# VH-VL binders against Cytochrome c oxidase assembly factor 8 (COA8): the designs that were tried, part 45

Target 1, 167 residues: Cytochrome c oxidase assembly factor 8 (COA8), of Homo sapiens (Human) (q96il0)
Amino acid sequence: APERGAERRDTAPSGVSRFCPPRKSCHDWIGPPDKYSNLRPVHFYIPENESPLEQKLRKLRQETQEWNQQFWANQNLTFSKEKEEFIHSRLKTKGLGLRTESGQKATLNAEEMADFYKEFLSKNFQKHMYYNRDWYKRNFAITFFMGKVALERIWNKLKQKQKKRSN

## First folded at step 20 (VH-VL)

Design jk1 (from jj3 with heavy chain R101L)
Fold by ESMFold2, look of step 21:
Parts: sequence; structure tokens; C-alpha cells
Structure jk1 (fold): chain C 167 residues (1-167), chain A 124 residues (1-124), chain B 108 residues (1-108)
Amino acid sequence: as target 1 above (167 residues)
Amino acid sequence: QIQLVQSGAEVKKPGASVKVSCKASGYTFTSYGIEWVRQAPGQGLEWMGWISPSEGNTYYAQKLQGRVTMTTDTSTSTAYMELRSLRSDDTAVYYCARDQLYDFHKGYSPFDYWGQGTLVTVSS
Amino acid sequence: QAVLTQPPSVSVSPGQTASITCSGDKLGDKYAYWYQQKPGQSPVLVMYRDSDRPSGIPERFSASNSGNTATLTISGTQAMDEADYYCQAWDSDEDYVVFGGGTKLTVL
């Protein structure tokens, strides 16, 4: 609930809770990490009296989350596939099998793996630059609409206050 | 132009051995691996193993361990596959193929170029 | 050991889209590769690293790989596309290479 005005009085508060009546949540909820992207999804609250501006903000946040999760799911999968092929290719070059004689998965030393990490980041540098730029653009837009929603709510509150006084 | 040219067809009796050659041209022989694959008549592809021409390192399919030997001669850019103790179910077309190992710029592409194949018939 | 399962055959009419599947446990966690083999000829690489097309392969060839299934798709199928098609991936436990059983594409 956005309106808990009695709590701002200089008298002691009463009956205050983080939960909104009735059973509905008044806040977004953050879930566990997605299996593929490793990002924690936001479960968006949809108010019963959602204005067109509030709806646009929510949809922009949803779209940004979907875009972000798709990007990192793809990057994580690509990273994993490239890493395994790099390891396998280097093992082949050494004449080694996929498993050690003890049955453990064969690996490369830290220096060789550092080469992979450096080159993977270099190969993907431009893609990550465009991701960062688009991330900032999207978050600026979200912040802008959050401000507009806040002003809309203030205006509606003032309008309801004026209507009650004039009646 | 990249080419892999294999030796001609062979007919062998059970218990004999066969050695198939694969001459590479059009690229730096020691910078790529050589893979060997066989295909029985009317059947699918079966991987046999791999060799690094630069170091001579090999890795063979587990089914063929002890019966197969792969070698290279870098002076002639030629890979060899020898299969011993031949049986009738070794009748197949034997292919060599180039293995483009992982490279940051080129990626990874096993079997990017194939030889024409060598028919080995084991009969009698 | 990993097993890559392909349908034994697929039939399409000329101009239609052919889809050839390759199924394996967690195949979408690996890169898949595709080869075309016409009768009496050597295999030819037609798709690599899931969806990349080598130079000289027509644009009507495409591929995808997700979950347990990789798919080779040929749009506007032509008579010259009639061939056997094999998928391939690596096997982390035994051999570096596993091929699918092959799919005969017939263009009627």
C-alpha cells in the first residue's frame, strides 16, 4: 500500500507491517537465480488500479528483465561451450584423453585457462560494450518513468484532497 | 586449395593388416590435426581416432585400442592409419579428415575437409 | 556414452522445408555439427557450432540446438539436397567424437 500517512505523525505508530492487506503483495518480489542466466528474476506487482503510465513502467521493466536474462543466458551457454572446446582441443594437441587415468575429468593448468579467459573476453568485448550501453539506456528510461509515476501519484492525491474539501 | 588425397582401394584377408595413407596439401600440415573415420557399406560414420602431426600424439577410439596405429610423416605431409588383425566387419570406406583445433579467431571445426575415402574389403 | 539419435529417413517434396533432428542427453550444452554425404562421395561439413554455415553452403541450410535436440533445416529443398545427413558432437566420457546414426533425406 502506498498510503500510510498516519505513520508520519509525531505520535507513536501502531499496527505497522511490511505486508499489505488483503492477501496481495504491494511490492515486487525477487526470486531465486534463473538456471540459465544466473540472474534473479523480479516478480512484478500489478496493482488493481494501474494507470497507463504505471503500466508502461511495469512493461518496460519486464522487457528489460527479459532482454537481460536472454543476454546472460546466451553468454553463459556460449562461454561454457567455448571453454569445453578449448579444453578438448588443447588436450588433443597434448595427446591426452578426456579423462585422467584415475577417472577424473582432464583439465588444463591455470596459465592455459587464463589464456582462454583473456581471449574470450577480448573476442566478446564489443558485444559487452553494446550490452552496457543498452543497459544504461534502459535503466535511465526506467528511472525517468518512475519519476513520472511518482508525480502522477502526488497529483492524484492532491486532486482527491481538493475534491473532498470543496464538497 | 586444401586437399586430402588417400591411397587406393585394398582387398585383404582376415588376420592381415592394412595401412591407408592420406596426403595433405594446401595448408600447413603441422598446424592441424588429422581425424580418421570409417563407414561400413550402407552404414553410418564411425570415428576411429586422431593424430597431431606436429608432435605425433594420438588418441584412439576405445573400440579399436590395440588394433590401430596412426602416424604421420611431416616431410611428405602424409598421415597413415594402420589397422591390424582384420576381420570381415572391418570392411569399410576409411576417411581421413582435417581437424581445425580450437583457435580464438577461427573457432573449432572438426572434419572441416575430408579425403576421398579408401575402400578396404576384408573377405575370404 | 552419449548417443545421438536421428530418424532413419525424412521425405519432402521439392520446394518444401526439410527438418532433420538429432537427439542426445543435454545436447544443447554442446556444439552440434552437421555433415552431408551424397552417394559415393565423402561427407561435407554443412553446419558447425550449432548454427554457423561454412563458405559455399547455400543459405537455405540452417540449424539450431536447444535442450536435448539439434535440428538441421533445409528450406526450399532441391533434388540436389537428397543425401544422408549426420549430426556430430563430442563425448566427455569416452571418445572425442560421437556421430548420429544418419538420416536419409529423400526429395520426391
Scores: ipSAE 0.596, ipTM 0.833, lowest interface PAE 1.1, mean pLDDT 84
Fold by OpenDDE, fold request of step 22:
Parts: C-alpha cells; sequence; structure tokens
Structure jk1 (fold): chain C 167 residues (1-167), chain A 124 residues (1-124), chain B 108 residues (1-108)
C-alpha cells in the first residue's frame, strides 16, 4: 500500500472569535459566525465549583467544537480555492475576461457550475463520510457525558437535602 | 520527453514587429494551452497571454492588448507570439510555457514546461 | 492588478532551512504557485496549488499559503538551490496571472 504522504493541508487560520462574553455571565454564549467556518462558536461557562465530570464534558465539547471549526474552515477554503481556479481556468479557455463588459465579475453558467459542484462533491465524498462518522461519535460521547453530569447534579442535590434534614 | 523549442534570438528596431515560435513535442498539443511570459533583463516575470490550440481562443495581458497576437499551427504543433510596435522596454527574454487544462482530480498546474526562451532585443 | 510582494533576497547557509515569502491581498484565498529560475535558464515549476510538488522536485521543497502570505520552504538547502524564486497566483481583476517580484536565494 503506497504510504499516502501526509498531505500537509494548509490549516485555515483558526480565527479566534474576539467575542468575549460578560465576565459575570453564568451561561454559555454563542458568538458570531466564524469568518472561515461560518460556524457560531460557543463560549462555554466554567463554574467555580466545576466537577471533574463537568470539566470533562466541557473539554469534550470544546475539542469537538474546535474540530468542527477546523474541518469546515479548511473545507470552505478548499472549496473556494478550487471554485475560483475552476472558474478562472474555464473563462480563460473560453477566451473570456475576468470581468464582464459591465465591470462585474465574470461567472460561468449554471450548468458548468453544476458540473463543478458534482465533481467537487465526488472528490470529497470520502472526506465527508469520515467527517459524518466522527461527528456522530463525538456527539454521542457528548450526549453520554451530559447524561452523567445530569445524574451527578441530581445526586448532589439529594445529598444536600439529606444533610439539611439531619442538622 | 516533453519539450518546447523556441526560435532563436531576434534583434529589432523600434516600431518593428517580432514573431517568436514555440514548437511543442512529446505531448498532445491540442490538449494543453500555451502561455507566454517575458522577462526583461534583470527583472521579474511578466505574463503576456494565453492561447488554446484546440479552440484558438486567446487572452492577452491588458498591457499588451492591441500589440500582441498569439496563434497556433496544430499541424506542426507550433505556437506563435507576435509583438508589434516594438519599444526599447520590450527588450526581454520571451518564454512559451505549457498550460495544463483544469482537471478535477489533478487540479491545475500552470507553466509545467517552459521553452528555452527567446531573447528579443529592441535597439535603435 | 493584484500585487505579489517578495523579499528581494534571502540568504541561507548550506544545510539550513530557507524560507521565501510571497505576500498579497487575500493570497491565502487563492492557490499559490512557485517557480525556480537559475541564472540563464528557464523557470521551473517547483510548487503548485500552495503545497503540491511536481514530479522531479526534491522533497526538501515545501510550501504553504495562509492569510495573505504564501511561503516556500527549502529544508536542507543545497548550493544547487541558489536561484531566483517567483511566486504566482491568479489575478482577481485584470490579468489571469500575476507573478511576484522574485527572490534571489543565495546559499553562503
Amino acid sequence: as target 1 above (167 residues)
Amino acid sequence: QIQLVQSGAEVKKPGASVKVSCKASGYTFTSYGIEWVRQAPGQGLEWMGWISPSEGNTYYAQKLQGRVTMTTDTSTSTAYMELRSLRSDDTAVYYCARDQLYDFHKGYSPFDYWGQGTLVTVSS
Amino acid sequence: QAVLTQPPSVSVSPGQTASITCSGDKLGDKYAYWYQQKPGQSPVLVMYRDSDRPSGIPERFSASNSGNTATLTISGTQAMDEADYYCQAWDSDEDYVVFGGGTKLTVL
């Protein structure tokens, strides 16, 4: 099996959302869409008395979010680059300029673009399948830990009630 | 082996025209484009234009519009670049290069093979 | 016309890593290409589509493109790598192709 050389895929710069939630907020915040991934980042609240299980859940959510951000940032960048290259190459082949007579950016017709999209999707099909698989795995894990955290919180509340009744 | 062989050096007077040839071999001539690039002495690369041998379509750099004509002869697998109304600033080495057609799988690799260059000197 | 800016010269010792940059507005949103030109020779494509390497180009050549800067990296630079290097991208406005000003790599 030929060793598939590690495609050093140019990682899209992770645009750290400059959105800072209010310091006194006890809630998760949703930031604006990231310019590269177009995904809205979640700023996770960190409780003062975060349990190890809550911390694990938070970290898993953060890691999953970062993973998603990176995937879509890279995918969107690749798509944009390939699309541009396709358009330019096709226009060039037609002997057309990059701008129309009206000064607008020259575009290809819907049929040509449909071909591009089809081929792009075909080329990236496996990548998307792996993404979807991993997405489900990650979300399943998150959901599982959410359940555990919920149970822990219930248990802690019950213990506190018992202690108050004993005093 | 893929080769682009250009015509020899030319010396021209201002106002004259020059026609540089580029003979392609080792590949299907009509399956690729031909690009032209020039380089003035001690300067960088300047794109001049492109021709599709299959369709005869051309696109020229804006700076050279009206003065440059690119043609191909498919029977001889030869591309031609004619530059008219020559000026002293047109003194350069002129290169032809093979341009790959866009491939969905391989992508685009422009200028993958170059001619040896043709020196055109414009002197009074 | 898009402008690609390169440093006029870069010097490196043999065996060291050379880095040549190419800067342009939104260059990271386009594919970058790199050419090597030795004195008195024609340019040779050394990198295409940001990071792809043509057949026959040594593995010591690599490239990246992010933000507004494309970078050609030559690891373990050899005396034979002394050349002018040009970046290239698609033009957005007028011409299909724009070249950088070139960088002279000197191996000292």
Scores: ipSAE 0.791, ipTM 0.926, lowest interface PAE 0.6, mean pLDDT 91
Fold by OpenDDE, look of step 21:
Structure jk1 (fold): chain C 167 residues (1-167), chain A 124 residues (1-124), chain B 108 residues (1-108)
Amino acid sequence: as target 1 above (167 residues)
Amino acid sequence: QIQLVQSGAEVKKPGASVKVSCKASGYTFTSYGIEWVRQAPGQGLEWMGWISPSEGNTYYAQKLQGRVTMTTDTSTSTAYMELRSLRSDDTAVYYCARDQLYDFHKGYSPFDYWGQGTLVTVSS
Amino acid sequence: QAVLTQPPSVSVSPGQTASITCSGDKLGDKYAYWYQQKPGQSPVLVMYRDSDRPSGIPERFSASNSGNTATLTISGTQAMDEADYYCQAWDSDEDYVVFGGGTKLTVL
């Protein structure tokens, strides 16, 4: 059994700016992009009479969102760190300073950076494939539960109409 | 086995120069950089600079710019660090270390092997 | 001011977990490296790229980087782990390589 390399969860600092929606909101709210993941968090509305099925759907959506936030926060951080290391190493190899004479941060040319991006994507290809697979699985599950909730709501509306006709 | 062997201890007067050698063995000398770090007695580590044996490119710490020169001899797999205009505050153990070049697959591991250090004492 | 700040000393009992912190501006966006230096010896790389372990370093050594703080963790600390520990990172504002001030780990 291939030892599943424990993905060292680089715990992105838990300082996700928790956008707090207004207390009286009856709708889902979209927050500003997270500084680490660059994903906009969704604050899900909790109905007063939430059904068990609706609750399950909400939790699944929340878990999926958190999973996405963590994945991209870690990926962006890894990308940033590797990019910086690459730039520094290349500048060092060239005998160039990290700053230009004008005091600006020294950059590599577009060709050298293209090589970095290519190699970075190549290195992380499998990780992205697994992410995509899991993303589809999660979204399929969410869609399935959305369908169930929709059916439940239809059924409840029909029952209420029948009770009103019988009285 | 990978080894970095440095020259022996030196005693110098203020204003003099010192040249420390670092002989590398057990690996391809031109495939790696050489870093220099010093440590004053009872103090922390201070980075001095870097040289690429393959290209001869150097980068020095700003504090030492103009006083330090790093060179390599590829025929003997030896790196040299020369420090000029020595002061009492230059009294330190000087270390050479191997620096891995950035590799897209393996990553970067600087200072993976160190020399034994060379004590340079600057005294009047 | 040292770009990387470490506690000057940490004490731990044998078998306990030691934690050494290294704090610096934007250190969370950079890779951190850790070196062990025993008295009268050369530094030894013990951790690189925040959490990667060189060959020959015991598994009890681990590291992480969160926010602007890198942490070296030694689980089941042994007497042989008594040493000075230095963090290192790259800095674009000063020099390429910056070391922390070092932390003396004492095993009591």
Scores: ipSAE 0.731, ipTM 0.894, lowest interface PAE 0.8, mean pLDDT 90
Fold by OpenDDE, look of step 20:
Structure jk1 (fold): chain C 167 residues (1-167), chain A 124 residues (1-124), chain B 108 residues (1-108)
Amino acid sequence: as target 1 above (167 residues)
Amino acid sequence: QIQLVQSGAEVKKPGASVKVSCKASGYTFTSYGIEWVRQAPGQGLEWMGWISPSEGNTYYAQKLQGRVTMTTDTSTSTAYMELRSLRSDDTAVYYCARDQLYDFHKGYSPFDYWGQGTLVTVSS
Amino acid sequence: QAVLTQPPSVSVSPGQTASITCSGDKLGDKYAYWYQQKPGQSPVLVMYRDSDRPSGIPERFSASNSGNTATLTISGTQAMDEADYYCQAWDSDEDYVVFGGGTKLTVL
């Protein structure tokens, strides 16, 4: 049995959004964009009488969010590092300083940067394909559980109405 | 096989100049940069500068600006580093190293091959 | 001037895992490189771009970069791994290459 190499999850520093929703809120809150992933975190409301099915849905949403945050944080960091490396290497090769005479950060022309973007996307294409696949799977599961929770809520409302009519 | 072969050890007086050579073989000389690093006895590595053999462009460490000159001879695949106005604190092993140009597939890998080093001793 | 800070020495027993850290301002936003230097020899690139391994470097060598700290890890450390290890990064503010102070790895 080939030992599945433990993919060392490079734990991107979880920039825990310091956004704290109001304690008395009965709603989900959307925080500001995370500085690493640029994704807005959702703070999920926890009902006092949360059903096991609602809890499962909430946990699945939370796990999916965390997965998304980690993926994009890592992807953005990789992109930034590669972009910087490309720019610096090209400027160096051209004998251009990193700063213009005016003290501004030297940039490459749009054509050179277009090549970088093209090649970066090409290199990461498979990674993005896997991400998209997993994203769809996760969202499908979430949607499925959302439907189940909706049905459960309808059923509970109907039972309550029947009990009120019998008294 | 990729090799960088440097010139032999040098003994110089303060105020003199030294020119170290680095002959490259086993690869296309103009497709890679040459980095220079020195190491004083018992000390760490200190970056000196970089040259592009294809363009002749150079970057020098600010500390060495005005005293160092890097050149290349593409016909002999040889890089040169000249250090002028030598001081006692310039006593070090001087290394040349190959610097890869950015490659879209491989990325950037600086200092992937090193010369054997050249000891330069500055003594009165 | 950007400074990369390394511990001056690390000691490990044979077969144990050695970890060498390199810390610097904004190092997490840059690629880190690692070099091995044995006494009287030239430096050898052992890791590049945080975690990539050159051809010919044993699999026991690995590296990572998290926050502002790069880490070189040597699993199953051998006597032959005794050397000075240097981290390296590029300083975008001063436009120069920066080396760490070096770490002497001793295998006891």
Scores: ipSAE 0.724, ipTM 0.891, lowest interface PAE 0.7, mean pLDDT 90

Design jk1 (from jj3 with heavy chain R101L)
Fold by ESMFold2, fold request of step 22:
Structure jk1 (fold): chain C 167 residues (1-167), chain A 124 residues (1-124), chain B 108 residues (1-108)
Amino acid sequence: as target 1 above (167 residues)
Amino acid sequence: QIQLVQSGAEVKKPGASVKVSCKASGYTFTSYGIEWVRQAPGQGLEWMGWISPSEGNTYYAQKLQGRVTMTTDTSTSTAYMELRSLRSDDTAVYYCARDQLYDFHKGYSPFDYWGQGTLVTVSS
Amino acid sequence: QAVLTQPPSVSVSPGQTASITCSGDKLGDKYAYWYQQKPGQSPVLVMYRDSDRPSGIPERFSASNSGNTATLTISGTQAMDEADYYCQAWDSDEDYVVFGGGTKLTVL
């Protein structure tokens, strides 16, 4: 499921990043919304002694995040382009310009815009169904590996209690 | 089989007017828009405006406002472009082209078919 | 009026890949269109809606549009591809249509 929120507009590119996760933090960090997908990325913590299972889980989560961001970035861009082209084409058939006399962007009435939203969703319905299927498959795999990591951590705690450390 | 056939070359004096015709065939004339584009010798394409044959609605490029008039005759499937107060820098090849306006399944295909062009020369 | 900037010329050897760029402010937020014009002929639509190819256009033609730049790519370039190429987009601020200045593709 995508994050609900205001669309992030590209009106002013940021210079040097204002978000830097703390060095040696033991927690994942949630960053600001991605410009294109509007999803908030997770900046994954890499523990000093990460096990092979923990690494596999982290990489699976990273790959799923990248897949999800790419899907919504593409969908958001397509929606925006199709919407503008629909509006421009309808204004053109009406003999109207792209701006009103006040200089504001010309628009269509709510009924016409509702037609666009309905048809756009219908046209993309199958893509969203395959996205949902793949999303559930990825989330099930992530949950499965989370369980495996939890079991590994319990086992390691038992081993550590039975071993002496030099220091 | 979709064709746009334009009227022949014309020579005009500065201050005169020219009217170029564009006869469409092979499709339903009133279901598509008509665009006009010109190209000065050795130069690029310049959009002039468009007309909807079914409603007669027009929109002209800002540079040409007040000098251009576009009309259609649906009974002959013909579009017309008239340019007034001609100047030497209006010497160009004038093209008509067809628009497939936005359709949810076909998308938008502007300038999908072009006429052969009409050379208009403005000289003393 | 918005400006679409193209290089005046591009040269390529036969069989190589040609790339023609079209630059405009936030052009990747709009659909881009491409036209081919051979000397003495009218233009022909060769790519539409960024990357779609009309029926009858060879598969060696492709296009992309991202950020401020749209790119027309011709793989396996042939002598018959020698022509002027124009990009085009909607102009949301001034006029409906903006063309690029054109790029002459030369196959040496």
Scores: ipSAE 0.563, ipTM 0.815, lowest interface PAE 1.3, mean pLDDT 84
Fold by OpenDDE, fold request of step 22:
Structure jk1 (fold): chain C 167 residues (1-167), chain A 124 residues (1-124), chain B 108 residues (1-108)
Amino acid sequence: as target 1 above (167 residues)
Amino acid sequence: QIQLVQSGAEVKKPGASVKVSCKASGYTFTSYGIEWVRQAPGQGLEWMGWISPSEGNTYYAQKLQGRVTMTTDTSTSTAYMELRSLRSDDTAVYYCARDQLYDFHKGYSPFDYWGQGTLVTVSS
Amino acid sequence: QAVLTQPPSVSVSPGQTASITCSGDKLGDKYAYWYQQKPGQSPVLVMYRDSDRPSGIPERFSASNSGNTATLTISGTQAMDEADYYCQAWDSDEDYVVFGGGTKLTVL
């Protein structure tokens, strides 16, 4: 029986970027970095006469963006939690407090933190590999649809020119 | 089987000291920490402190600083918690628990095994 | 000192889903742990690192941690699940460990 890896549904709070682009804008807008993922969201423009292919491209871009936002939000949260736990555990093991005598947050040395980073990356290596694979797949699909939309636009321009010559 | 066996109930007077023992079995004693938690009657859990049997390092709750001492005897796989200058508000069930050392692969599971508890009653 | 707040009591009918919350400032940025304590017994770890289940804990136990709230969920609650439940997290300020005030789960 394949061990169904319990996908930790770490539901990162859907940080809906509160960035509202100007209503009259005919362009895509880049919002500020999301607080969880640190990725800048793109607000996609929706043309009034959006073709089915353009709509499909837009949806694919949106879905890919959401996928990226969720992945990095969760990854950053996991990293933060594990880092904190590591620091606490290490300080505790040393018999040190969470604060220095000066009242500053106690920190680990660079060597200890290097060990943490190494082990964290090692532990998450497979996850990152899958992410990279899926990232390429999604971006290839987007690029493919971008090409289709470009061809459609060229074709429509040619048809319009022919109709203007016939009148 | 992993087991933590604590010493029996104690009755003490105010100002006295109590020393509770926690004998560990079923695992490598020096590979894990020992946590101490107390629970006053009808109250919640209160963390007291931690000891590393391997290194002898300790960290105590600020509230108990200066009054609590944790020690271990690796030869007998036994942890000890001494609380001094006992007050009536120190009346509680005292628990030892095994603390898993941080493992990058297995994660961290604090308090995965508990002793049966030791009732300490402080009465005049 | 970080404070974890739990409801003092939760009641559920047998077979229903019980939810016990634990609230704390930025609790979602830390790992949460859950303990079950039956009357006259020692606490038992039932959930660790937000959603991980120790061996021997029934699958009906699950947990999540998001925002400022950790939640222990018991699906198909049974009479044997009647107990006090405590959340725990790492303290960021003074002590290494902080416990919630505990929640008494009653199965009616």
Scores: ipSAE 0.789, ipTM 0.925, lowest interface PAE 0.6, mean pLDDT 91
Fold by ESMFold2, fold request of step 22:
Structure jk1 (fold): chain C 167 residues (1-167), chain A 124 residues (1-124), chain B 108 residues (1-108)
Amino acid sequence: as target 1 above (167 residues)
Amino acid sequence: QIQLVQSGAEVKKPGASVKVSCKASGYTFTSYGIEWVRQAPGQGLEWMGWISPSEGNTYYAQKLQGRVTMTTDTSTSTAYMELRSLRSDDTAVYYCARDQLYDFHKGYSPFDYWGQGTLVTVSS
Amino acid sequence: QAVLTQPPSVSVSPGQTASITCSGDKLGDKYAYWYQQKPGQSPVLVMYRDSDRPSGIPERFSASNSGNTATLTISGTQAMDEADYYCQAWDSDEDYVVFGGGTKLTVL
C-alpha cells in the first residue's frame, strides 16, 4: 500500500530540504525518495554544448519524471485520505473515538482493513490502467530519443576521426 | 425527495432541557448517519455529535459531553437530540443533517442534506 | 485542539473571482469540505473531498487543498453567491468534525 502522499513533489515551502546535487557535477544524480511520492528523483546534468536533440531528450525525461512524481504523490495522498475516512466511518458506527485509551490512533482489525485495500484497488483499476499505458508511451519515446542521441554522438565521433586523418 | 423536517422553535429557561426532533423521509433511514450541528445567533457552525439510527451508537462533541443525548426511533424515521442543563449560551439554531457513511462506490459525503433548523432560545 | 481559520469577510465585484481560504495545521493531509449558507437558510454542501462538486452546484465553484490551506474559488461571481462560507475537516483528536469560523462573501 503506498505511503503518505501530496499533490506535487515540490509542495514543501522554500527553505525545506530538497536534495540538490553538487554544483559542479558532470553526472545525473539520483536523490533520496521524495517524501510524498516515494520515488527517487533524478537531477539532470546539462552539458555546456547540449545539442537540440539532447535538449529535447532531457526535457522529455524531466517532464516524464514530474508527471510520474505527481501521479504517485497524488495517489498516495488519496489512498491515505480515503483510508482515514473509511476508518473514521467504521469507528463512528461502533461509537468509538479516534484515539485508544493509551492515546494511540484507533485502528480496525486486519479483516476490515483487507476489505478496504481490495475495494480501493478495484475502484482505482481504470486510473492505473491509463497510467500504465501513458507510462509505456512516455518511456518508449524516451528510449527512441536515447537511441537517436547515441547515433548523433557516434556520428560526431566519426566526423572527428575523419578530420584527424586529413591532417 | 430527501427531506429532514425538524420540530418547531422553543423558548426555555436556564436549567431546563430541550428535545429537538428530526423526521427523515425519502431515503432508507437506517442506512445513513444523523449529525447534529448548532449555530448561535450571528456565529458559526458548531458540531454537536453523531448517531447511527440502525445501531443507536453515538459520539458526542467533547464540549457537550454529559449534557447531550441523541436517540432515534426507526419505526417513525425520527432522530432526537436532547440538551440538558441549558444555559444562555445554548441559544442557537439546531440543525440535523444526513451523513453519507463511507461507501466504496460513493465515498464519504458528510452533511449532504440538512433540516430547516430549530431555534432554541434560553432566557430567564 | 484543532482550529480551522477563515478570513471573516471577502468582497468581490460581480464577474470577478473570489477566493476563500481555510487554514489549519496539516490540513492538506485531510479531506476538506465547503458549505454555503445564505441568510435565514440551512447550509448547503458546495464542495466535498477537497475538489469534488456535488450535482447541482455550478461549475464556477472549485476548490483545492494543499499544505496548511484549503481554498474555495468562485469564478464569475454572481450576486446570488453572496453568503457565508464554512470549511470543514475531521479532527485528529477527539471530535470527528471541526468547522472553520466562516467567511462572509459580499458581492458589490
Scores: ipSAE 0.581, ipTM 0.820, lowest interface PAE 1.3, mean pLDDT 84
Fold by ESMFold2, fold request of step 22:
Structure jk1 (fold): chain C 167 residues (1-167), chain A 124 residues (1-124), chain B 108 residues (1-108)
Amino acid sequence: as target 1 above (167 residues)
Amino acid sequence: QIQLVQSGAEVKKPGASVKVSCKASGYTFTSYGIEWVRQAPGQGLEWMGWISPSEGNTYYAQKLQGRVTMTTDTSTSTAYMELRSLRSDDTAVYYCARDQLYDFHKGYSPFDYWGQGTLVTVSS
Amino acid sequence: QAVLTQPPSVSVSPGQTASITCSGDKLGDKYAYWYQQKPGQSPVLVMYRDSDRPSGIPERFSASNSGNTATLTISGTQAMDEADYYCQAWDSDEDYVVFGGGTKLTVL
């Protein structure tokens, strides 16, 4: 059973969750969403007899996950801070408080918020395009190594089958 | 270039009112907010409130609700802060400061320029 | 209900690094701002949006903000850096602005 943790993350960008899979797991395990990145981390299985090629693949996948988690944790935090600054500035201009008469957090109507969303996306467009480019590069490399590992396993099985026939 | 010049020091008795002026120059007055902050002798900064010169909208610190009024005169690029029913603990240096409203390229920058301060002493 | 807590004073020798902290609940979820006030002068913005430095502020000033703590760091501290330093953030409840209590930096 998964380890129960009560700790919440106060500040991004934090790494993967502190979730820990069961001790006897022989499979990769998907943990709960990280509070800041909103991505589910993968806890990779490390077999006792991991080949050098398998190790390279696992490390590449781990590094890619860490990179992806950090990117989205940073982007989500920046988005949240910028959004609140925009809302606060507009509420101040209107002479309104931060809370409604009912005590709920004040916000702007959908048309006003659309201006923020449009401009935030425009401001960050190039950063997101570079992220997409690097994401594809990383995933191509991972797919390439997955193919190499699959071929390695097939060849080892075929060699083992040939040895059994000769005995 | 950008300047906020405040009115001179004042001495007031308890129960009186004071009106501090803040004349802005070197920028488009209606494109920025004006914030007011006070500082009691030997103490830290205390936010008092904010005014939009373009719309005249205000928002006051909850501690000062009912005692403070902020206004502007766009024709002279001057902001005013009036504090009523003065008490001895209102003795402080009163600052005006410019507030760059959220701009999609510059972001938000509170208190980017400050006036020189106006000492208001409430005694006897 | 936000409260920003700063140490009342910090002392450093010339040339050393000064570190001034500002603590508040979930402060790392907000942008933090820093102001310098020299004796007899008005405050001056020295760091904004957690870690950005305004034009005209020396490179020896830097800042960070994570968790419950924002930190202003002055490397190679000079006598002219002797001042009161205030952190500031927005308040989600009643007021738009909350200031820390201030920290007096003394350069011996």
Scores: ipSAE 0.606, ipTM 0.839, lowest interface PAE 1.1, mean pLDDT 84

